# VHH binders against Dimethylsulfide dehydrogenase subunit gamma (ddhC): the designs that were tried, part 34

Target 1, 240 residues: Dimethylsulfide dehydrogenase subunit gamma (ddhC), of Rhodovulum sulfidophilum (Rhodobacter sulfidophilus) (q8gpg1)
Amino acid sequence: DSLNAGNIRLVDPEETVPVIKIPDGIYLRTPNDPDDIIWARVPEFRVEMVMAPPVHPSVGLRYRDEYPEQDLVVQLARTSERFYVRLRWVDPTRDMSTLRDRFRDGAAIEFSESDDSVSYMMGTDAESPVNIWYWHPDGDRVESLAAGSPGSLTRLDRQPVTGASEYRTGHGPDDSQWIVVMSRPLASEGDHQVSFERDTIPVAFALWQGADAQRDGLKLVSLNWIFARMTPDAAPAPGN
Short names: E, the ipSAE of ESMFold2; O, the ipSAE of OpenDDE; V2, 0.75 times the mean of E and O plus 0.25 times the DockQ between their complexes.

## First folded at step 18 (VHH; framework vhh_enristomig)

Design w02 (at its last look DockQ between E and O 0.57; V2 from the best seeds 0.61)
Fold by ESMFold2, look of step 18:
Structure w02 (fold): chain B 240 residues (1-240), chain A 121 residues (1-121)
Amino acid sequence: as target 1 above (240 residues)
Amino acid sequence: EVQLLESGGGEVQPGGSLRLSCAASGFTFSSYYISWYRQAPGKQREWVSVISSSGSTNYAESVKGRFTISRDNAKNTLYLQMSSLRAEDTAVYYCAARKYYKFGDRSYDYWGQGTLVTVKP
């Protein structure tokens, strides 16, 4: 029972998870610090990550044992002014190589701009794109992107997302990991930036690990939207 | 039939060098993470190094700067170049293969039988 990452709850597709509101005024060593003590106050959840289908989405992922399976551990938090996501996953090697940039190395959270009828695999069309926060290990670069279909990717004019990361070598490759924090102000700025003024927001996740021997790279995705509830514990007190 | 066959072990003096090989067959070597582990007499098996399918590497702190892992995917062979050897490096060295890593799962798909490295006191 504890063989699936111990006490971290596995979240099923289409489940609702809380975005934890934390107090303003928490002091950090550095912006987006992945090791900040505040993260101990935020429940973790785990999502199963599988190899993405080719650029065309498919139904009936009945062949999951034919795809890589990995876990992504996620925390969702907010203050009164800023939304945060913390991602961590096992990665046996740390490589800041620019060659990995050529093979789509990184991590992402994907947001629906409208509703859950938008495809979690890069949106439905140009009028209903997804907003993607893509983190790259070199320099902790985070890009805010829009995608309307697989393979269609546009860097947005406004780039309000920041991030930081830490790579921890464990006692072996099986407990070595990346830890990544990305965050953005709650206030929306610019076309196709996700709005956090909704009660729930569909989110999905992706990981990239490309290799020189692999022509297409390795992309892992969560299997469907999950729903981030912006007020997970209780309604705010009257008089806000 | 899956095989991982280590070779290149032997006796060396302190400060010496040795190159281990691990020949793989029966699986798609190029798609796997391949690791070296070692087990000294009376101790638990410990990780030494790992190399990804793309050639990215990681090392245990105790061997950083002295050992170099590499792979030749055309020959399905993993290597460990060991230099500046010390008495505490004496162990049976194993190669191990695993395609995916995730939290809480320490199992490996395949293990070799080991090759003995002895560094004279």
Scores: ipSAE 0.445, ipTM 0.781, lowest interface PAE 1.9, mean pLDDT 77
Fold by OpenDDE, look of step 18:
Structure w02 (fold): chain B 240 residues (1-240), chain A 121 residues (1-121)
Amino acid sequence: as target 1 above (240 residues)
Amino acid sequence: EVQLLESGGGEVQPGGSLRLSCAASGFTFSSYYISWYRQAPGKQREWVSVISSSGSTNYAESVKGRFTISRDNAKNTLYLQMSSLRAEDTAVYYCAARKYYKFGDRSYDYWGQGTLVTVKP
């Protein structure tokens, strides 16, 4: 069962996970393909997601007494040309757009532009910012953003990140899930685009459940940094 | 006391319509995902539809386009409007509530007792 959390390694904050090097000559069918067979060769790890604390008054007004927790399943891979992220999580409904009292789903990965001394909560300051890849379900648009603090989210001039998604419906709502792939060329120009010419990159994650009216600062987040190791690794053991 | 109470079941001819209700009490109904399930004789229970607290919906392929799930939070009631009913829709229909979904957790917080729907000539 692909939705069985017990079969997927739980990664704790500040742990290191490998970015799997896909051998040369192996290509995804498309730049971003959630169903590409190559993902079966990339190990999955699971990250616990918790509600972000309200940092803006408007978020505080929407806060509930109890918040759901969920897990995010992550795969990190790279070719000689691109860096890939595949995310999947349980979602009983497919929410594509924000209209009036309906809200879209969302997902994001956050990269420290420097090291783990940077706050994983959207950066420390303007000199210690983060690069965020933000996925929109409508059109599978992925924005490359930067932040130095909560509320300082800025769209970057260059948008080299692309994405694709699949909403997979199972035999029940708890078998339904989003599968999102985001990727970018390894080399990218422009301020605040994360550099992949590093041995280790601190990463964090965010999810928005539209069905729960999550938006903006009201979101699920991973705790602290997880360290993505960019050093080439051997082929992983059979998947979960 | 927490309770989910289904009603509206009965006998109907093929092509007919029926509206089921699920009355909730004893918990914060408005904060829950509410689903319909059904179990036909000799078959496993299967998911039919879900509605979130915000009104987002999803349906099993077998009922998509024929069934409509809705909720009235003021009345703490869930509804299932069934149309174009088929013999294979014959089952006991259950409502179930859960607050959130998480990998590895397939449990529901609350279940109803069920209401029987029979589709036959």
Scores: ipSAE 0.797, ipTM 0.911, lowest interface PAE 0.6, mean pLDDT 92
ESMFold2 (binder alone), look of step 18: mean pLDDT 83; pTM 0.831

Design w03 (from u03 with S108P; at its last look DockQ between E and O 0.57; V2 from the best seeds 0.00; counts 0 for: pae E 2.2 > 2, grease 25.3 > 24.2, SAP .744 > .668)
Fold by ESMFold2, look of step 18:
Structure w03 (fold): chain B 240 residues (1-240), chain A 122 residues (1-122)
Amino acid sequence: as target 1 above (240 residues)
Amino acid sequence: EVQLLESGGGEVQPGGSLRLSCAASGFTFSSYYISWYRQAPGKQREWVSVISSSGSTNYAESVKGRFTISRDNAKNTLYLQMSSLRAEDTAVYYCAARKYYKFGDRYPYDYWGQGTLVTVKP
């Protein structure tokens, strides 16, 4: 309990955050190592996550008097060759009940194919077609997916995204957590793969905590797009 | 009225085994994370183990491989099977229930039992 939610900046919906460029000469120990020292140099931010409806994530959020706050901690970084996202969240257990559906167990980052979309339609092909990186706890498998229609996801023919994770047991369930890194080369790798040659990229997030199998797990989504600024590259501001 | 009632404590020789139980009532047991904590004399309460509603588990490093947490949702009962007991395992053991966890915080509806004493004779 020495750390709390107020120690890491909460990012507002539609806010722009920098993708931190790692200086030349600083190298990752392995491609997706969640414990790499690089991560101590990248500022963290929080995104509020809310419960999504079980069938259609773009339709109104469910309200419950007992729903607790849940935050996802995010870091966005790049080298001259590769884009990285690091995600961490509290999860009291490493869930051994893994596959109820494609998004039941895991974490995802969602990239809009449009540079400056204001509309937010999770898991759809409406006016904001998306590329989704979906991490599975089983074998640290990451799938690159595209939204084909509402509630319909298509695995893309190129799979350039890789990932690794660590489940860290803390001093109790309230500081035990998943830490997940996903990354891909900056160069595009086929149809519907996000392009990093853009000034900003709208991103959103999802989590599945499959620990509640009696209710098909807990699915959480971010409230709206956040804008990942690829250029210009700037040193992180103070504040961590 | 919410109740968590631990039982099964007692004296045991080093290397011995005990099974603790925690009987729950007054809430939807099957929807909760249920944990064991322990407190040795003069020390802070420390976490031992947790089990999710789906049966996933986690353990403090000091008990990994020696203790096994389990639950029986039909009987609203949590268990801790303790093996290879050592003098440092001497403590009052508590069960606790919590619906959700988030980054470092606890929620107002956490429930605690009164504890059961485990003594491992030197």
Scores: ipSAE 0.438, ipTM 0.774, lowest interface PAE 2.2, mean pLDDT 76
Fold by OpenDDE, look of step 18:
Structure w03 (fold): chain B 240 residues (1-240), chain A 122 residues (1-122)
Amino acid sequence: as target 1 above (240 residues)
Amino acid sequence: EVQLLESGGGEVQPGGSLRLSCAASGFTFSSYYISWYRQAPGKQREWVSVISSSGSTNYAESVKGRFTISRDNAKNTLYLQMSSLRAEDTAVYYCAARKYYKFGDRYPYDYWGQGTLVTVKP
């Protein structure tokens, strides 16, 4: 699978993208499989990622150079039981763990718990929070988190989100990539777990490049909300 | 002037070892990803290994377990320790530098060296 920006639709902020309904009777080998053939039936879209502003003083101290924009390839799908996110991005190195002078890679999807009036930068306040699915490569752990503002990240009591990943070494560092799948049952109880019983869900994304010492607030982020449309499309999704 | 200068190439027997160096000048070496490439006679240039500014590494499958990439930022030098060398490792080896990688880049490298020849033969 090639990471060619020219072949993948760029989605601008505030655009709407479909969550593809996978027909009943189609079964995945595992709940989360980055290489499942079903993903060939789900269209990819590309999101531009930019360096997050260093809003926290600790991030400011670590901020050295401007990072170029990065592209994140996204697929959104659902079955009758689960909501799925598949993410792909270029990464020349596989960084699995955070050590003293090394940092792990990471990825996250953020959901507004209400509407687009909520700040895409980790929520507006405690009354207007976001639900974040945070993946890290060590054990493919995905945490369900909530935030109402930068620095207010909180781990939720219930952790219904699971994930799996593949690091694919390409013919060069520029086509080596992470492929990450995160998913959750459509229905999930607990405070600040995003509800999928909506027509549209505002979503945003974050990436951490461990090789560049990105961590915490030092990260790449998408701009504003993208709206995931939960209403099924009348026509089958085009292939990749 | 920006320069990448490879050295350490030579003739070695199969199973032998060799250490290549790439000396960098004229740019902020410590901020770059640095890669080794090689080109065998009559073949296309192929990627060998990369090391990030933080020391994270990656290798082509053909050299994994046999080659080790490292860097000394104080000396602005990249290294490639090659062991268990095979005839198919015979090539001109190049170092290349890039500050950032993302898909969509037409040319993922800012700077290239002139190469050093490694010959593996009995």
Scores: ipSAE 0.760, ipTM 0.896, lowest interface PAE 0.7, mean pLDDT 91
ESMFold2 (binder alone), look of step 18: mean pLDDT 82; pTM 0.826

Design w04 (from u03 with K99R; at its last look DockQ between E and O 0.51; V2 from the best seeds 0.00; counts 0 for: pae E 2.05 > 2)
Fold by OpenDDE, look of step 18:
Structure w04 (fold): chain B 240 residues (1-240), chain A 122 residues (1-122)
Amino acid sequence: as target 1 above (240 residues)
Amino acid sequence: EVQLLESGGGEVQPGGSLRLSCAASGFTFSSYYISWYRQAPGKQREWVSVISSSGSTNYAESVKGRFTISRDNAKNTLYLQMSSLRAEDTAVYYCAARRYYKFGDRYSYDYWGQGTLVTVKP
């Protein structure tokens, strides 16, 4: 299990990571196959995830003194047609839905619609918003959302993002993991859909552990922006 | 003093059922993930099942559909209902408590019980 291996590069906030260009002629069996062999050609990097500060009073009421720190393993890739994100993280339980006293797992990637001057905490304001891809485990639904501040999440009219996932039970709860792929056509119309016609895109991440009753603003987040470099590399790096 | 104390082990015939208990004391039981592990003679310890503080569960493939993990936070007790027992289920069963999963701390638990023996034989 590579999730807890030291051989996966730790990416610090404000670092740049490449979006790997998958050569033409190589296609996934399905658009978002988490187990496609192509992912072995895309390098993994890991991001430290920490509890988001309880900015909303309702979150404060649910806040605990001790929370887990996790690493999110990320792969970024693109074809000539689509942009792909593959996420892996340790989760001892598979939580698929939100009920009265149960909560679903979740994952999201956040894109700055402009540059890194935008707050990585869900945007600065309405004029400086972020585009969020939010994955739901039930049905592998991925929503395209926008935000200009905490609590201002808005579902966009167009929903071009799709996803698929796998939950892999390991030999223990600490090596069981979610594997989630989200993708979208490179070109997408509509307000607040992130443009990939850029050299660098600021990205951030969020995770929700349903088993720990995480929901809404109670979540794990990456710190500051990581910069996804869209310019092609000379060659794909070896996979982990 | 922190303690996890397993009970309910014994001898049972193949196809039989047994219910194990793990009584916890000395820590905030309700805030922990609690797991069952087992170790058969001459074999390595293996994970059996886990239950979160919220009641979400997971099982090893070898016991899925036969074992049920549950907890009573009011009694600070963990349970393992075992059914359709097989000879290969013979082992010392342990309960283990973990507050949360932290990167770099694999297979580490805050507290372990001393175990209870389950023997499945004709």
Scores: ipSAE 0.744, ipTM 0.888, lowest interface PAE 0.7, mean pLDDT 91
Fold by ESMFold2, look of step 18:
Structure w04 (fold): chain B 240 residues (1-240), chain A 122 residues (1-122)
Amino acid sequence: as target 1 above (240 residues)
Amino acid sequence: EVQLLESGGGEVQPGGSLRLSCAASGFTFSSYYISWYRQAPGKQREWVSVISSSGSTNYAESVKGRFTISRDNAKNTLYLQMSSLRAEDTAVYYCAARRYYKFGDRYSYDYWGQGTLVTVKP
């Protein structure tokens, strides 16, 4: 995989990106393999990740003069039966430390259950329900979570999401990275599980890097929703 | 004034061991990634190892299993324990400090030391 972020398109807040149908590909080893050759056929996009503010986030202008900026590289794909997300980001070291209820070490994708939600920060507002897939680095564990009450996350009774990961050491810290795949069946049912029957789904991302001991880890979030387009373009086939 | 000062270099026989130190001052050492790099005569500088503020580590493949990076945040000091040394480990060893990393960032580290020479006799 290339870490040349300048060649990967940066997606702005509220843009729509397609979920790519994987054609006739065969996974070479396992489901969720982050190193599967099929990922070379799925376009990558970048999302800007910024330090989360010390209070609950709100929609508005964010000032980041003092804090680091980080790109998250994302791929969204599906088959006829399953939705996949692949995430990769620079991480100079494997930081396996975890603190309960803080998302200190890991990666997440957040799905809005409502098309008209204005809040996207994880664990913020029960009036804007979200389903969160949280990957934990101490194995290939992925949890499906919901915001069950203000300021908290609840593990859901169904756990249909699976994942796998790889940490790759580069030629230096600036090209060493985590790569994570998470996936779930399209047809999954359950309270607070995201429905993939929608035309578009608002998604957001978070990363935790526990390498900054002064801040009990570094928490980064995407700036706002992007919209994952589940339905294909409406283009009639030529008649025959 | 920021300073990174390496010490502990010297001559050693193949298979031997050395411990390098890097004393830091003038910045908040505990919040930085600290790395070792090395440069052999006539070659480009290459990465050896990195340690995060929380103690997580990473190593270049050529030294994995032989070198151990560590840090003492109370003493603002980085260490590199080198074992099973080989002739190709002969180089000037530098410590370097950087707060955060970003994809495709090609700019230099925030701070570099002046280096300490390690010579492994054939």
Scores: ipSAE 0.441, ipTM 0.779, lowest interface PAE 2.0, mean pLDDT 76
ESMFold2 (binder alone), look of step 18: mean pLDDT 82; pTM 0.827

Design w05 (from u03 with S31N S53T; at its last look DockQ between E and O 0.51; V2 from the best seeds 0.48)
Fold by ESMFold2, look of step 18:
Structure w05 (fold): chain B 240 residues (1-240), chain A 122 residues (1-122)
Amino acid sequence: as target 1 above (240 residues)
Amino acid sequence: EVQLLESGGGEVQPGGSLRLSCAASGFTFSNYYISWYRQAPGKQREWVSVISTSGSTNYAESVKGRFTISRDNAKNTLYLQMSSLRAEDTAVYYCAARKYYKFGDRYSYDYWGQGTLVTVKP
């Protein structure tokens, strides 16, 4: 694996990463606290974020040689009852817009419902949809969505995902960042909600930065699926 | 050729105001985050403010409420309106351009200006 400054391992596309089991009942009692002390003990990894392929190829071709490159730092954790993702990324400015029809800042994790036949870019067909947890900075709203084809997003009837965030101004724009935690009970509820009863789950990530005057701002995506290995449930010591 | 040219520096009394400009050429200004930095004699360069491609802003705590960053993409120009100036604001002020930000990137800016001196007379 590549070694980068800051000592956070850069994960290659299609690599398997562990979901870290943490003790029950002690941590994250303030739900989704981005500053809970447990986060210092969950290993971080980085994924490379690149500009998503454009919907209109001739317009999007203008930016191929000027691809944004941003790393997303990720932690995956669980208790016996709840799955957590913590995301952090450099963002020089905070955008807390209350305008209803625009994306300003945002972050998402995408879970495949199938093993490996689905595009990491919001699914490829309605029979193999993905479950997306989409965080909005406005009120720390998190939506659980389903996507089965390009441009087809459906808000799910059950909304079991919660989140919280913090924006930290650093000593400059290069160390100013968003930190976002999203979580849900492990027990599945409702159609198209990801099941955590699988050994591995393909995951992908997205970030939204900036406003497009028409519809969407700049979207960054991870390069391909990464495979989250659900650790075995807490293993009681098998020795005596 | 790529160029960032600061102007508007000078001498001012405490409590006074100045407006700095940074004229850009040779690159697509509207696609960049643009920042102001400053460096006082004998001190390390420090960040002052940044403005995004969409006009969102951020400020160092020491200048928040006194300085306002803005940009005019039609004129390829960045501004810093400075008010309530203090002796500790005396520094050479630089503009800098960067397209995207990443953790761990030791070379954080694509382009730098040569600076303009602001002196707040004690």
Scores: ipSAE 0.441, ipTM 0.770, lowest interface PAE 1.9, mean pLDDT 78
Fold by OpenDDE, look of step 18:
Structure w05 (fold): chain B 240 residues (1-240), chain A 122 residues (1-122)
Amino acid sequence: as target 1 above (240 residues)
Amino acid sequence: EVQLLESGGGEVQPGGSLRLSCAASGFTFSNYYISWYRQAPGKQREWVSVISTSGSTNYAESVKGRFTISRDNAKNTLYLQMSSLRAEDTAVYYCAARKYYKFGDRYSYDYWGQGTLVTVKP
């Protein structure tokens, strides 16, 4: 069972995970194929996702007593040209758009622009900002955003990030899942575009469950930073 | 006392329609994900449909396009409108409720009904 998170390595906050180097001889049919066989060569790791604390009064009004906790399965890889993120998580429903009383699903990865992971979640200030890749299911659009603090989210002028997704319906609601790939050229120009010319990059994750009316600051988040090591392991490990 | 009570089952001809109900008591199910399950004779229980707190829905492939799940929060009742019924739809239908999905507890539900029998035959 690929959805059995118990078989996937749990990564705790502040741990380091490798960004796997995909060999140059490997060709991807499309840049962002959630079902590409190459992902079987990239190890999966699991992070615990918990409800973000309400930092805005409007979020507080939407808070319930109990919220789901779930795992996000992550794969990090790179070619000589691009950096890839593959996210997978269980979702009983496919929520594609935001309407008056319906909300779309979403996912994001946050990169610290600084090596000192002083800030967490949306950055500390303008001097310690974060670059966020935000995916939404409608059209598989991925936005490159920046933030220096909660509420300071801004869309960057350049949008080099692309994505693709698959919603896989299983034999039950707990067996249904999103699979999302986001990627960008390794080199990218523009302010607040994360640089991948680093040994380690602090990363964090967010999920929005539309079915639970999650939106904006009401979201699931990973705890603290996980450090993505850009120096690949000697050999890719088999995927789970 | 917490209870889920299914009703509306019966005998119907192939191609016919039937509407099942699941009435909740002892708790407010508006904050729950509620699913329909069914179990045919000699077969394992299988998932049919789910509705979220916000009204988002999902269906098993075998019933997609034929079944519609809905809820009435005021009546604290779940419904399953079944159309184009087939012999293979014959089963005991159950409703099940869970507040949220939590890691390590994916296949557990907080509450189950006793089921209602649907028989599709000429």
Scores: ipSAE 0.512, ipTM 0.795, lowest interface PAE 1.1, mean pLDDT 89
ESMFold2 (binder alone), look of step 18: mean pLDDT 81; pTM 0.822

Design w06 (from u03 with Y107H; at its last look DockQ between E and O 0.57; V2 from the best seeds 0.53)
Fold by OpenDDE, look of step 20:
Structure w06 (fold): chain B 240 residues (1-240), chain A 122 residues (1-122)
Amino acid sequence: as target 1 above (240 residues)
Amino acid sequence: EVQLLESGGGEVQPGGSLRLSCAASGFTFSSYYISWYRQAPGKQREWVSVISSSGSTNYAESVKGRFTISRDNAKNTLYLQMSSLRAEDTAVYYCAARKYYKFGDRHSYDYWGQGTLVTVKP
């Protein structure tokens, strides 16, 4: 049971979690290897995902009992060269179709471009935008996007983010899962590319279940920001 | 009254094909994930396949490429087309319906059928 979230720490909204520094000289087998043993050195934390309201909410989300509750397991790590996000979540089916009558799965991580507590739902305004990494299951393409508000999603000119994924079929649909790694160089410049030269970075998450025809604003989201602490030279994290 | 009723089971030779059906009534079939499970003699029940309301599918590795799950929402019926059948496919096959999957609620389905026996033997 690789996705038993019961033993994974639940992170509350506005809680701070560390970005684990992977020691120099340690590398992933591939740039975004979802199954690299290095991830055993990075603690997992769990984020509750709830259905986003149809409109931009400054406060509140749909009640959890109205839609399936889901947990997103997150790992944050960095080397001297790259910032990594590893996401895991249960999904009974792998949805990758781009057909008109089908919807594909998706995942996104959202970074506030400022240290301020801007809206975790795609930014507050043009002055308080967010950088979004959007993972596409078809080809593991990750887009770097920006938004200042719902409906203002824009593809950035520079696309420094890469990704890789694994769909792991479990013993049943309830333990089948996506595992997605997204990463980019630490030193990436360009408008609306999140800076990692910060002590704390507000992060939020989104998931799309293609099987449930989720798309665009119909999605699962984390509640409010979680703050990723870029702690230099942190002590080794306990293994999972 | 809610009911799932499997049919189509029987004896078949190795390499043969068989099509199972699961007829549903008494609930909104179209909005449910529907799965096939099977239980061989002396073994634990195992998941075979699932199909979402939208038609997305997943299969256990043991049946992938041989079995095809499908559904007809107009008929409230689930199907399992089995091909290249093997002795190890011998089992009672069950259909099970679940509206959604929730963390912490594993192997809990809303409705189960009574099963249909599939026997693969020479």
Scores: ipSAE 0.744, ipTM 0.894, lowest interface PAE 0.7, mean pLDDT 91
Fold by ESMFold2, look of step 18:
Structure w06 (fold): chain B 240 residues (1-240), chain A 122 residues (1-122)
Amino acid sequence: as target 1 above (240 residues)
Amino acid sequence: EVQLLESGGGEVQPGGSLRLSCAASGFTFSSYYISWYRQAPGKQREWVSVISSSGSTNYAESVKGRFTISRDNAKNTLYLQMSSLRAEDTAVYYCAARKYYKFGDRHSYDYWGQGTLVTVKP
């Protein structure tokens, strides 16, 4: 799990990335294990994460130069039965807050329920039908959420997403990181759960670091949709 | 002018304790990650501990359970409580301040202190 930028492809907004098909039954330790050997076979890509759009552009522009832009390293994979996402990012400290503020600490992936027509918004600015998988560090809680009203998220009745994580202390704060895996069966269950029966699914990402975005916390988002290309499980064998 | 000034170093017996302080001025201390680093003679500088603006901490494995980092934002002061000291803890200890950490960006700090010597007698 290199933190060397030169080894990991940077993906621009609106770019298409593949969801890699991996063999069934390859997990050797625990479900969603962030350290599973299979992850070495899945190509990583980086997504640029920026401070969420400012309320006042003039002030936000000045403060944008002061706040870091961070890369999120992403891997997308599937088996015949499950979809997986692995996320990792630099975090100097492990914040195991006991507060249950859903978007105060954590990481998320957002899935569009429609192709190419959904405006990208995460957190308080949800506008269109989206399914969000939100990981929270205490207990590796993962919630499947939908936009219930502008700027708010609703916990869905079905909770099919599971996850696990590891915080790895490096040789210093600059190479210490969170690593998070979330996964769900490919088969859809319940209203507003993303369907993996599409060729391409728009995805976006968010990170929360710190106590609160309005006080000292930092909310980072990807700039726009990345398009996840679902590899078909099997295709009919072509004739000779 | 920005200053980071370490104090509290000295000589101590094995198994002893010391408390280091780092007094900060000239910048918004409460908004920064503040770290302790150390450098033994003839060795590379190595990380000891870090504390975030919100008070979350992390430690090098070699000091975990023996050292405690803390900060007092009202006094703009960082502390390192060192206990169960060993000969290998002998080093010059530095405090360093950095506002953000980025992917792939290592060992780049905005401000460094001058250091305070800790000697653990054999």
Scores: ipSAE 0.528, ipTM 0.817, lowest interface PAE 1.6, mean pLDDT 77
ESMFold2 (binder alone), look of step 18: mean pLDDT 82; pTM 0.827
OpenDDE, look of step 18: ipSAE 0.685; ipTM 0.868
ESMFold2, look of step 20: ipSAE 0.475; ipTM 0.795
ESMFold2 (binder alone), look of step 20: mean pLDDT 81; pTM 0.821
ESMFold2, look of step 22: ipSAE 0.480; ipTM 0.800
ESMFold2 (binder alone), look of step 22: mean pLDDT 81; pTM 0.821
OpenDDE, look of step 22: ipSAE 0.544; ipTM 0.812

